# VH-VL binders against o60147, part 393

Target 1, 175 residues: o60147
Amino acid sequence: MLEKNKYLYIFRHIQTNQVLLSQGNVLKKTALFQLPYPLQKPVAPNGMRPAKLRKDHWVPLLKVEFPNESMFQSVFMQLLNYRKYRSVQPLTSDLLKLPIPVRRRKIMRQEVPNTIADLADILNKEKFPENSVRLQLSDKSDSEYADWPPSVQIDSEEIKLSRGFREKTTVDEAR
Below, E stands for the ipSAE of ESMFold2; O stands for the ipSAE of OpenDDE; V2 stands for 0.75 times the mean of E and O plus 0.25 times the DockQ between their complexes.

## First folded at step 20 (VH-VL)

Design kp5 (framework fv_dargistotug; at its last fold request DockQ between E and O 0.64; V2 from the best seeds 0.75)
Fold by OpenDDE, fold request of step 21:
Structure kp5 (fold): chain C 175 residues (1-175), chain A 118 residues (1-118), chain B 106 residues (1-106)
Amino acid sequence: as target 1 above (175 residues)
Amino acid sequence: QVQLVQSGSELKKPGASVKVSCKASGYTFRSYSMNWVRQAPGQGLEWMGWINTYSGEPTYAQGFTGRFVFSLDTSVSTAYLQISSLKAEDTAVYYCARGPYLSYFDYWGQGTLVTVSS
Amino acid sequence: DIQLTQSPSFLSASVGDRVTITCRASQDISSYLAWYQQKPGKAPKLLIYDASRLESGVPSRFSGSGSGTEFTLTISSLQPEDFATYYCQQDYDYPTFGGGTKVEIK
């Protein structure tokens, strides 16, 4: 009996540092729907929702394994909506005082840390069993962007994804 | 167990409106997307769109904009489909279906037949 | 939108037969395809997700295969309760369904 999806994949855009959440190790076109429409306020340079998915523009940020599907789905939806909420919030006065290029750079630099922090915050609130959540990061130093609850075990092993798709490995992982 | 229970069949005249309900139980309502699927008599399945059960944000498929409105009452874990200015071609069975975010649909309501006839 | 073409539209078979239904996508959808069974007057039932993953409670005689643009649903030995209409559905883009395949008694 195969378990349903209990894995969260997060990808980062190589240029804009934008983040996409994925339920699979291969990005869907629907992942782009997490980005703002072209006619909407841009959050970063080239941050508009493209018409087509360029998988090669996205690199893995992290992978999370949850105890079960229900827990995964709960965290996924929360994280998705945390990002959405943040993206539609008015810019702070401090940001508005900055020149546009500086502002954009600052926002871009914070997207990855904010996403990681959001994940940690959500996991802290969920209070899952100790060491029940496995976190793999492409850059282990990214774990420093948040305080992780006891439920999270950070792996030393790097994730096996690259450029928006699954790397060829001897191990076939479930979605 | 997971269950989606929809409201009963509707008979409406052209120009009228209808509101179909879909009550969810047996799982965390906000953890899964709610989708609406239409099936005209003797025809195939058509995805109408979905609603984010966490934020309440609806997204409509092409062809289902304007007269179709998705909404929620999270306090009772219920999703709603409202169709205004009904037309004869709106005659169909409407399903609510649970699924992961923009994925497959693992649980379905029993369907609601909406008949539009003069 | 991604178009899914099912073949055949109609299939006549007998109990015990091996039945294969094909679903072709207009573009590469990786493995993001699901199969549903629908009986008259009933809601669709999920059989297979992610091209080859069997939904819990679904008999093992059902199997899915394929990736990219071509997918197949196979019933190894058709049972009386399997006479129904089957639909494929992709979730690579906004969800779309195939036209359906009605499996009838021969």
Scores: ipSAE 0.871, ipTM 0.941, lowest interface PAE 0.5, mean pLDDT 92
Fold by ESMFold2, look of step 20:
Structure kp5 (fold): chain C 175 residues (1-175), chain A 118 residues (1-118), chain B 106 residues (1-106)
Amino acid sequence: as target 1 above (175 residues)
Amino acid sequence: QVQLVQSGSELKKPGASVKVSCKASGYTFRSYSMNWVRQAPGQGLEWMGWINTYSGEPTYAQGFTGRFVFSLDTSVSTAYLQISSLKAEDTAVYYCARGPYLSYFDYWGQGTLVTVSS
Amino acid sequence: DIQLTQSPSFLSASVGDRVTITCRASQDISSYLAWYQQKPGKAPKLLIYDASRLESGVPSRFSGSGSGTEFTLTISSLQPEDFATYYCQQDYDYPTFGGGTKVEIK
């Protein structure tokens, strides 16, 4: 029996470190709508939306397997809301004191750690069974941005490809 | 078990307003998007837009950025479509449809016929 | 907007026939295409999602294939209850529907 999607795919932009959340291992154009237009012209928390989806500019950050589609959808919608909430917050006084180019770079560097922290916060608040959520990272040190609940099993194998995701690689590379 | 139940058919005069409801049950309402799809008599399906059921933020397809308003009452798992200043061209069946975020539509309401006639 | 062109617009076939409906996208949409069946006076029903994934409860005589810009819905052995209009829908960008294919059984 075919199961509907229970995988979260997160991509990182190779230049800007912007983050896109995906329900599939290939990005849709609609993923770009997660990147809002600037609310304040000098700096946008999530960066500006590119005109086109350049698939070669987005690389795997992490992949999460949930127990079922319903749990995935719950986490996905919450994660989108965390990003939206953060994007509309006023900039802190410390950020406003920085020169515009420096401020933009600092905000963009926060996208990866913030997204990982958001994910962990959601998972810590949910009552998932122990080891029922499998997390695989492209860089395992990124797991250090958060404290993970007992429900999360961090895969020892990193995502190896520089572009896209592989759905069958973990079974094939058991050596 | 997943069910979307829409309010009944409406007969309206031009210039009036209508509010169609779509009550969801059998699933976590805030975990799936709610879409509105229009079908004029004898015509195809037309996506009108969607509302993010978690945040309440609507998005309207081109051509629906005026007299059409999407809203929610999450306390009763219900989405609403309001059409103001009704025109004869608004005569159609209006469907609510849920799905994953900006995705396919796996469950549909039964449809609400709105007829606008003098 | 991504335009979806369905062909044929109308099709007449006999019970037991193999039926193929084509949907062509104006841009590469990867595999982000769904198929729906709509009977007169009823809401559409999801048949296929992600180009080739069969929705639960849908008979196995329905199948989908394709990627990129060209997609097909196939009914391997047409049944009397398959009289309906079939729509494709892409979700690569904001959703759009094809114009529909009306299937009559004769």
Scores: ipSAE 0.736, ipTM 0.875, lowest interface PAE 1.0, mean pLDDT 87
ESMFold2 (binder alone), look of step 20: mean pLDDT 94; pTM 0.956
OpenDDE, look of step 20: ipSAE 0.845; ipTM 0.933
ESMFold2, fold request of step 21: ipSAE 0.717, 0.715, 0.712; ipTM 0.863, 0.864, 0.858
ESMFold2 (binder alone), fold request of step 21: mean pLDDT 94, 94, 94; pTM 0.957, 0.956, 0.956
OpenDDE, fold request of step 21: ipSAE 0.867, 0.867; ipTM 0.943, 0.941

Design kp6 (framework fv_dargistotug; at its last look DockQ between E and O 0.60; V2 from the best seeds 0.75)
Fold by ESMFold2, look of step 20:
Formats: C-alpha cells, structure tokens, sequence
Structure kp6 (fold): chain C 175 residues (1-175), chain A 118 residues (1-118), chain B 106 residues (1-106)
C-alpha cells in the first residue's frame, strides 16, 4: 500500500534567512511565489523574490511528519495563509524609516521565528492526537521559538543534510 | 468518498457569459486547491489556473488572465469558473480538479461542455 | 513554461503487450511528474504521481520511472480496459501537460 505525501519540508535561505514551505524534499520552482515582490509604491515590500531557484542556497530548516495526508494538507494550507497575512500587513513606522535594502533584510530575518511560531499556533489549534506529529529540526534550539502541543514529538536527532535529500550517487562523484 | 460534481452542459452564443460550478464532497474543501483544466474538442489538456480554497486567491495561467474568473463559495464547498464575452474558441470541456498546492490532480469533476456557436 | 514531449503520439498494441510511453521535459523537473489515463468522454484519472508512486486503487501493472528530464510510464501486460489516451503532467513549475499518447487495439 502506497501513502500519499504527508511530510512538510521547510527550507531556509543560507544568506537571507527567507523561508520556503515545500510538499517535497526538493524545492519546486513554484515555491518562489511564496516570496513577495517589490511594490511600485514608496512603501517597502516584505522580502524579495529571486528570479531563479538556486537549489544550493536553500537548506533544511525543519521537517514534519503527519499521520496522514489530510492532516498535512490542512496544516500546509493554513501555514501558507499565515504567511500571506504577514506579507500584506502595513509596515510599522520604525520599518518605514529604514532604507529599503535594510528594511527588507530586517523583515526577512524574522521569517524563521515567525514560521516556527505560526506552525506551532496551527498545531495547538488543530487538536491532533498525542504524539501524532513528529518534528525534526536542523537546529533543535529553534524549537524554543514556540510552545508545542502534546500532539508534537520533537525528534532528538537533528537533520544532518546541508542540502535536500538524494537517493543515489554514482561511483565517480566522491572527492 | 471524494467527489467533484460539475454543473451541466451549456450552449451559448458569442458574447454571452457562462458560470460553471464544481461542488466538492467527501473531504475538507479548504485543504486542497481547486484547478480548472480545459480540453477543446479532439485536443489535449490545458491547465487554466487554480484557486487557493483556503484564502480565495486565484492564479491564472498565461492566456487566461482576462475573461476567466475563478471564485468560491466555501459554505457549500463549491468552486466556480466564469467566462465572459464568450468566443467560438471557448468551445471545450471544462474540468475542475482538486490537488495538493500546485501539484498533481488526484480527483476530477466529470467535465462541463460549453459550446459557443451562433 | 516547461514543455513536455510525449512519445509516441500513437501506439497500436494487443492485449498482453508490454507498453512503454516516454515523456521528456524541456528542463530538469526533479521527480515532479504525474501520469493520467483518459478514456473518450471521461475525465482524466491519476495513475502515477511523483514520477513513480502509484495512486491508490491503480493496478500494479502500471509503473512509472525517471527523474530530471526523462520519464516513462509502463504497462506490463496491457488489458482491454487500458486502451485510452495517456498524458504526463509536470508540477515543478505551474502545471503543464504533455500532448498525449493514444493507445489503441491492434
């Protein structure tokens, strides 16, 4: 019996600390559309969208295993919506005083803690069975950005891979 | 039991409008995206775009950004495709198809034939 | 957008034959490819997703393989109900479909 996708993969940009949500362990080009684009108006937008997906610039932040696809889909769609909500909020006066490049960097630096907090908020509200959701982090200290419900079991093992998952390597690729 | 049931076939004149409905059942409507796919007579499949059923935000494929409007009524788990200013070239079967966010399409409606002729 | 080229566009086969259909992508799409079966007058039906994973309820005679730019759908022993048109679809970028492969009785 094959199971449909039930894993949430979250990636962090090595340089900007922007976050991308993924249904697979390899990012799709469409993931970039989660990032906002610059506005024409003087008000600085949240973040930036690269023209091209540089797979070598995106590393695992966390992985979540759900008991089934239905639970995964519910959480994934909600998390996308939290992200959209944040992207359309009016900028604070403090942010508006900053030069546009500085403002964008400050907003992008908040994506990791904001995403982790949003995930936890969703999981606290969803009332999933105890220990039904397994969370694995690249840096376990990142779990401290949120309070986790009893449904979440935080894996003691950190994610080791510096890039996405791969199945096979030819004999000539080692150096 | 996942089902997508579309409204019946339509016969229209050029310049008219049509609204195709797609009623979903057997799953949590807001957890899966709703896609629209067109198939002209004797032709292949063409993705028209999708609507995020959680946020209500539509995304249109290139070529479908003008006369085509996606919408939702989440209270009855229904997605809609509206086509305005109908042209003969709009004659096709229109499918709704659900799937994970911008992904494959695991369930399809039965299709709605829209025929535009004078 | 990403173009998918299916080959052959038409295939004549007998019940019991092994059938292989190829889908080539214009760029690397990882394993983000699905296969659909469509019979005349009916909606497409998902067979394979993520290049090689069988959808629930699909007979095991169907299999998918490939990654990157080259993908195949294989029917190990063609059955009477398998005469249909088959489409590949990528979801690495905004979805696009291949042109289809019609499998008919010889």
Amino acid sequence: as target 1 above (175 residues)
Amino acid sequence: QVQLVQSGSELKKPGASVKVSCKASGYTFRSYGMNWVRQAPGQGLEWMGWINTYSGDPTYAQGFTGRFVFSLDTSVSTAYLQISSLKAEDTAVYYCARGPYLSYFDYWGQGTLVTVSS
Amino acid sequence: DIQLTQSPSFLSASVGDRVTITCRASQDISSYLAWYQQKPGKAPKLLIYDASRLESGVPSRFSGSGSGTEFTLTISSLQPEDFATYYCQQDYDFPTFGGGTKVEIK
Scores: ipSAE 0.753, ipTM 0.883, lowest interface PAE 0.9, mean pLDDT 88
Fold by OpenDDE, look of step 20:
Structure kp6 (fold): chain C 175 residues (1-175), chain A 118 residues (1-118), chain B 106 residues (1-106)
Amino acid sequence: as target 1 above (175 residues)
Amino acid sequence: QVQLVQSGSELKKPGASVKVSCKASGYTFRSYGMNWVRQAPGQGLEWMGWINTYSGDPTYAQGFTGRFVFSLDTSVSTAYLQISSLKAEDTAVYYCARGPYLSYFDYWGQGTLVTVSS
Amino acid sequence: DIQLTQSPSFLSASVGDRVTITCRASQDISSYLAWYQQKPGKAPKLLIYDASRLESGVPSRFSGSGSGTEFTLTISSLQPEDFATYYCQQDYDFPTFGGGTKVEIK
């Protein structure tokens, strides 16, 4: 008997640093619907939600293995909620003082650390068994964006990529 | 054991409204999405959309916007499908089905027959 | 929307037969395909998910294979309880179902 999916993949866009959650190592088209609404339109091809998924534009950010599907699903649903909540929050006065392109870049740059922090926060609240959650990061330094609970074991093993995805590349901060 | 129990058959007249319930048990309700699938008599399966049981956000498939409303009562782990301005073509069995986020459907309700007839 | 075409629409077979049902997608859906069994008056039952993963409690005589645009459901030895209608469903995009394949007794 095969176990149901217990793997969370998080991908980042190589240009915009936008983040997508995936129930597996291959992004579905529906993942694009995770992108923010037009009110916070990022600089991306074809606007906020491109019609086509370009797999080659996404690289893995991290991979999480959960003890079972139920735990995975719980965390996944919560992550979606955290993301949505941020997307509807009013912009700070400091952000509003910035030119729109600069503002957008700043917001996009925060997607990766915010998502990582969200994951850690959710896991802290869930209080899973010690070392029951295995976390792999494409960039080890990304683990510094959050304080991880004892349930999380950070694995130094490389994330295996599926066909169509790129290796991690350096993101131009000016983009 | 995961169970989805739907409300009973409905007989309605055109223009009326119907509300089908789907009560979930045996799992954490907010951890899995709830999908709605329609099957007209002698026809195949049609995905109507889904509702995010955590956030309460519904997503409707093309052709199921306007008259179809997904809702929740999380306090009793129940999802609802409301159809307004019923038409004869709405005659079908309606299923609720649990599934991961926009994925497959691992558990199904027994279905609710809605018959629209003058 | 992604279109799924099942073949054949109808299949006559005998107990013990090897049965193969095909599902073709209008575009590449990777391995995001599920198979369901539906008996008259009953709700569909999940058999296979992610193209080849057997759902818990489903007999091992059921198997799924394929990726991309071509998928297959196989029943290695048809049993009396397997006469039903089978549907494929993709979840690469918003879910859509195939037209179904009715497996009848010969």
Scores: ipSAE 0.841, ipTM 0.929, lowest interface PAE 0.5, mean pLDDT 91
ESMFold2 (binder alone), look of step 20: mean pLDDT 94; pTM 0.959

Design kp7 (framework fv_dargistotug; at its last look DockQ between E and O 0.61; V2 from the best seeds 0.74)
Fold by OpenDDE, look of step 20:
Structure kp7 (fold): chain C 175 residues (1-175), chain A 118 residues (1-118), chain B 106 residues (1-106)
Amino acid sequence: as target 1 above (175 residues)
Amino acid sequence: QVQLVQSGSELKKPGASVKVSCKASGYTFRSYSMNWVRQAPGQGLEWMGWINPYSGEPTYAQGFTGRFVFSLDTSVSTAYLQISSLKAEDTAVYYCARGPYLSYFDYWGQGTLVTVSS
Amino acid sequence: DIQLTQSPSFLSASVGDRVTITCRASQDISSYLAWYQQKPGKAPKLLIYDASRLESGVPSRFSGSGSGTEFTLTISSLQPEDFATYYCQQDYEYPTFGGGTKVEIK
């Protein structure tokens, strides 16, 4: 009998740096439901939740292997809800001073570091056994967005994905 | 062991309301999705939606908006399905089912028969 | 919504028979398909998840295969307790179920 899923995949959009959580190495359409509706606060650009999933628009951000399914599920749900909580927070006065397009870009650019920081925070709180969680990052520098607990072992191996996803791409920060 | 225990059968008249409970045990309640599935007599299974046990946010499938309300009492690891303005076509067995986030359902309640008849 | 079409709707078989049930999806759902067994008056029981992963406690005579739009549940040797209704369910999008396949005694 096979163990149930204990792998968290996080993908980023190659253009917008939006982040999707996945319970497998193939994105489900339901992952798109993680993206905010345009009418939700903070205001998201129109069409930011596409009707179709374009796998080629998403690249792996990181992969996490947990000791078991229970730990995975716990962290996954927490991570999902951390993101949701953040998305409903009031915009800061500084953000409100920015033009809407600039504001949106800034918010989107923060999704990657925020998600990584959330993950680290959750893992810090969970107090898993030392080196029991294996973390692989597409970009090793992304590990600098957070302080990782002793439970996390950063692996230098490449993330293995199924066909349909780009391995890695450079996001133009000026966009 | 994981268990989902639902409230007993209900007999209601059209226009009435019913509230079905589903008590979860044997696992971390907030770590899995809580789903509701309907099965009309002699019919197949219909996913009604789910509620996020962590946030309490409900999501309803198409056709199950308006009269159907998902809720939680996290203090007792219990999910609730309330159906208002009951109709004869609401006669069915209602299941709560646990699963990973918007995935399959690995544990089910025993089901609650709701019969709506005049 | 993604439609799942099961075939056949009814299947008559004998103990010891190899039984195959098909589930077709209206679109590509990768491997995000589960199979359930339901006996009269009972809740569905998960048999297979992610197209081919056997749920803990499920006999090895049950197996799942397929990807994309075509999936199959196979019972290698039908046992008396296997007479039931079987459902496929996709979780690529919001969950939907197939129409079910009732396996009856021949």
Scores: ipSAE 0.854, ipTM 0.939, lowest interface PAE 0.5, mean pLDDT 91
Fold by ESMFold2, look of step 20:
Order: sequence, then structure tokens, then C-alpha cells
Structure kp7 (fold): chain C 175 residues (1-175), chain A 118 residues (1-118), chain B 106 residues (1-106)
Amino acid sequence: as target 1 above (175 residues)
Amino acid sequence: QVQLVQSGSELKKPGASVKVSCKASGYTFRSYSMNWVRQAPGQGLEWMGWINPYSGEPTYAQGFTGRFVFSLDTSVSTAYLQISSLKAEDTAVYYCARGPYLSYFDYWGQGTLVTVSS
Amino acid sequence: DIQLTQSPSFLSASVGDRVTITCRASQDISSYLAWYQQKPGKAPKLLIYDASRLESGVPSRFSGSGSGTEFTLTISSLQPEDFATYYCQQDYEYPTFGGGTKVEIK
């Protein structure tokens, strides 16, 4: 009997450093709905959503293995909510003074550290058993964006990735 | 044990409204998407959309953006489907279904038959 | 939108037969395809998710395969309780369902 998904996959855009959350190791087209809408108003986040999903532009940033599917789903939905909350906040006065392309770049460059910090915040608030959540990163220095709870074990091996949407891993539960 | 229990069948006249409830139990309500699926008599399944359990923000499939309103009450783990200005064409079984975010549907309510006739 | 075309729409078979139902997508959906069984008056029941993963409690005679645009549901030895309507559903984009395949006894 196979188990339902207990893995969180987070992807990074190779050029913009935007982030997408995924329930699978291949991105769905609906993942793009996590990104801010097209340009709307000067006081709201500008549209930073690509028109189409270019699967060759997204590489895995990190992978999290949870103890079970229910715990994965709880964290995934919370993380989506954190991202939505950030995407609809009013822009600061300093950002509003910038030309729209420059503003977009600054906002997008914060997505990696913000997402990692948000993930850690959620995990610090959850009551998971010690060392029950395995975190694997493409770049281990990215773990420095947050303080991790005792429940998280950071894998010593980095994710070894192709440039496509499919990752190469040292451990594959499907194999 | 995961369970979705829907309100009973409804018989309505054109122009009326109906509100179908779907009470969830056996899981953390906000951890899974809540979806609505329609099945007209003798027809196939039609995804109507979903509601985000954290924000209460609904998303409607094309064709369901007008008279159909999704809502929820997280305090009682219940989702609602409201249909206003009922038409004969709205006669169908309406299912609630949970699943991962915008994914497959692993648990379904028993369905609510809404019949619209003069 | 993504159209799913099921074939055949109707299938007459005997107990013990091996049956295969196909679902073709109008565009590449990777492996984001589920299969459901629905009996008259009942809610659909999930059989297969992610193209090939068997849902817990579903008999092993059911299997799914395929990726991209072509998918199959196979019942290795049809049982009396398997006479039902079968639907495929994609979730690469907003969910859509196939038109269904009704499996009846011959």
C-alpha cells in the first residue's frame, strides 16, 4: 500500500528568484497563481506572474519530508496563506518611489529568504516530535535565513538538481 | 475518520434560492481545500470551484461566477454553497469534496439533490 | 481549458474480463490525473491519483498508467461490484473531468 504525499517541494526561478510551493516534484500550471497578479495599482504589488509556466525556468530550492500527509498539508496550507498575506500588503513609501521594473526586482529577491523564514516560523509553532521533519536544501547556507526548531533535521547532503522541473535526489521514495 | 455530511435534498421553484451545507469532521478543516462538484441528472461531473479554508476566498470555475456563492464557517468546520435566482437548469446533485490544494478529491459528501421546478 | 476525452463511453463486459479505459488530455498534464468510480445514487470514489498511485482500500486489480496526454485505467479481472461509471480528472490546471465510461455486465 503506497502512502499519500508527505513532501513539500519549493522551487526557485533561475532568473528572478521568485518562489513556488509544490505538492509534487513537477510544477502544476496552477502553481503560478501563487505569484502576484498582473500590474493593478501603484500602491499594490505589481504583476509579477509570468503568462505561462516555463518548466525549464524553475529549479528546486528545498524539499521537506514530514512524518505524514496530514502534517504536510497543515504546513503547506499555512505557508500558502503566509505568501498570500505578503503579496497583498501595501508597498512601502521607499518602494513606491522606484520605477516599476526596479521595484519588482527588489520584491522578488526577498522571496527566498521570506519563504524560508515563514516555513521556519510555522515549524517553530507546530508541535512536531524532535527530528521528525527532514529538510534538504540545494544550498545549505540558505538555512541561515531562519532559526529552526528541534523538530527539524537539516540533511547534510544538498539536493543535486537538473535544470528541469524534475530533481535528482540521493533518496527517492518512489524508487 | 474523515467524513463530509451534507444537508438534505431541496425542492425549489425558479427564482428562489438554496443553501447547501457540508459539515466536515475527522481532520483539520483548514488543512485541506473544500471543493464543490455538480452532477446534473444523467450527466457527468463538473467542478464548480473551491474555497480557501484560511482566507475564505472562493475561486469559481468558468460558468459558476454569477449566482453561485461559496462560504465557510471554520468554527463549526462547515462549508456552504448558495445558489440564487434558481433556474430549472440548476437541477442537479451537488457534492462537497475535500482534497489537497487544487488536486484530486479523496473524500466526498453524500451529495445534495436540488430540484428546481414549477 | 484542458479537455479530457474518455474512451469508450460505454463498455459491455463479463465478470473476469480484463478491461482498459483510456483518458486523453488536450495538452500535457504530466502525471496529474485521477480516476474515480461512481455507482448509481452514490458519490464518486477515488481509485487512482497521480496517474498510477492506488488509493488506500482500493482493490489491487485496479491500476493506472500513463503520463503527458494519454492515460489508462485497467481492471485486471472484472468483479460484479466493478460495474459502475468511471471518470478521469486532471489537476494540472483547474480540475476538469472526463465524460465518463459506463461499464455494464454482458
Scores: ipSAE 0.709, ipTM 0.865, lowest interface PAE 1.4, mean pLDDT 87
ESMFold2 (binder alone), look of step 20: mean pLDDT 94; pTM 0.955

Design kp8 (framework fv_dargistotug; at its last look DockQ between E and O 0.59; V2 from the best seeds 0.73)
Fold by ESMFold2, look of step 20:
Structure kp8 (fold): chain C 175 residues (1-175), chain A 118 residues (1-118), chain B 106 residues (1-106)
Amino acid sequence: as target 1 above (175 residues)
Amino acid sequence: QVQLVQSGSELKKPGASVKVSCKASGYTFRSYGMNWVRQAPGQGLEWMGWINPYSGDPTYAQGFTGRFVFSLDTSVSTAYLQISSLKAEDTAVYYCARGPYLSYFDYWGQGTLVTVSS
Amino acid sequence: DIQLTQSPSFLSASVGDRVTITCRASQDISSYLAWYQQKPGKAPKLLIYDASRLESGVPSRFSGSGSGTEFTLTISSLQPEDFATYYCQQDYEYPTFGGGTKVEIK
């Protein structure tokens, strides 16, 4: 089924820099379940879940086009698992020294670089064909959080939208 | 060729337990969520919940948080639904269905009829 | 919880008719809506996903449209094999199904 979803969409929160992974260019309400549940303290000490999905607070971070849906699904599920794994790990002694609000902000600030690094780690292990994975960023300097395998082609055009993503419709793939 | 094959029909008495299996093939088991859907005779479809194939963590829909247990065995690509303390109203066809993470369901098992007669 | 209301619950039609089934969501679900066909004794079969995208192997006489809160499934020229029950399902939140629409021979 070559035309099922093969795009990973990643959003960043304008204020907290928390990250949400998405299978679509519009966030689902269930995306918030990727964030620590705030009412289960101290069970979720690593961040804070907003009470509702404020779509105007989430902006594009990056978009990835995979060769097909099954490859997208493999990477998406692995990336979600990396984020869950990080959320349940014991806190370091340096973090435990901080007041809880300060600690949460510091952890949340790491979500962007951590997610980008995790994505690259997965792609380095997956052995995709050269230039078969197209990566587009809102800020191209964010690619510097990781070393990308030969399979990844970083789009020279940055994402310019204030909230949503566009599906790729350029003619450069038709050549 | 994605396929989900469920265990056969069950006839049970009230108070008994049943375990339905769903064996997956033709895809990377951990890449897609495994969902359970109930359909009482002559009735509509009811999502019971799903199990995350990486973590093994189940999520149950409202109304299914007691007697229903989802599990899986990744080594044999099999998901399980266990229903304890069976009641007459549990009589239904139970489907397993895979899909993208918390999404639509593109492949379904053939269904398992569980009949609870008192 | 997002409630999906299908209309009509039952529909009688003749071969060749254009059939339209509606699904109304209790809140905005963007385009996160799927349609399934179910024949007696069989598992549901995915027809449409993401409101309007046709699943592989599904005849082109089936189409889906809508976004937000109102969605339609259209069969442009009803065939004998299309007599079945049709369900909508949203995945904006944890999945829920509509009540179904049974399409019967007139």
Scores: ipSAE 0.707, ipTM 0.861, lowest interface PAE 1.3, mean pLDDT 88
Fold by OpenDDE, look of step 20:
Structure kp8 (fold): chain C 175 residues (1-175), chain A 118 residues (1-118), chain B 106 residues (1-106)
Amino acid sequence: as target 1 above (175 residues)
Amino acid sequence: QVQLVQSGSELKKPGASVKVSCKASGYTFRSYGMNWVRQAPGQGLEWMGWINPYSGDPTYAQGFTGRFVFSLDTSVSTAYLQISSLKAEDTAVYYCARGPYLSYFDYWGQGTLVTVSS
Amino acid sequence: DIQLTQSPSFLSASVGDRVTITCRASQDISSYLAWYQQKPGKAPKLLIYDASRLESGVPSRFSGSGSGTEFTLTISSLQPEDFATYYCQQDYEYPTFGGGTKVEIK
């Protein structure tokens, strides 16, 4: 008997640093529906949500292995909702002073660290058993975006990718 | 064990409204999506949409917007499907089904037959 | 929307037979396909998810295979309780179901 999925994959867009949550190592089209519309509904590259899923535009950010499906589902749903909540929050006065393109870029740049921080926060609240959650990061430095609970064991092994995804690439902060 | 228990059969007239309930038990209600699937008599299965039990946000499939409303009462782990302005074409068995986020459906309610007849 | 085409729509078989049902997707859905069994007057039951993963409690005579656009559900040895209607369902996009395959006794 096979265990149900207990693996969370998070992907980032190589240009925009937008993030997608995945229940498998292959992104589904439905993953794009996770992308918010903070201002308007434009299409990529200037928009928040691409019209099509381009696997070659996404690279893995991290992989999390949970002890069982129930824990995975709980964290996945919470993580999904954390991001949505942020997307509907009022913009700060400082952000409103920026031109719309600049504002969008600034918001998008925060998706990676915010998502990582969200994950850590959720895991801290869940209080899973010590070293029961295995975390793999494409970039080990990304672990610095959060304080991880004892339940999380950071694994140095590389994330195995399925066909169609690009390898890790550096995001230009000026974009 | 995971169980989804739906309300009983409904007989309605055209133009009326119906509200079907789906009570979940045996798992953390907010951790899985709640889907609604329609099956007309002698026909196949149609995904109507889903509601996020964590946020309460509904998503409706094409063809199921307007008259169909998904809602929750999380205090009793219950999902609801309301259909307004019922039509004869709405005659079907309606299922609630648990599943991971926009994925497969691992547990189903027993179904609720809604019959719309003048 | 992604269209799923099942074949055949009807299948007559005997107990002990090897039964194969095919589901074809209108586009590449990777391995995001599930199979369900439905008996008259009952709710569908999940058999296979992610194309080939057997749901807990489902007999091992059921198996799923395929990826991309072609998928297959196989019953290695048909049992009396297996006479039912089977549906495929994709979850690459918003969920859609195949038209179903009714397996009847020969």
Scores: ipSAE 0.854, ipTM 0.939, lowest interface PAE 0.5, mean pLDDT 91
ESMFold2 (binder alone), look of step 20: mean pLDDT 94; pTM 0.959

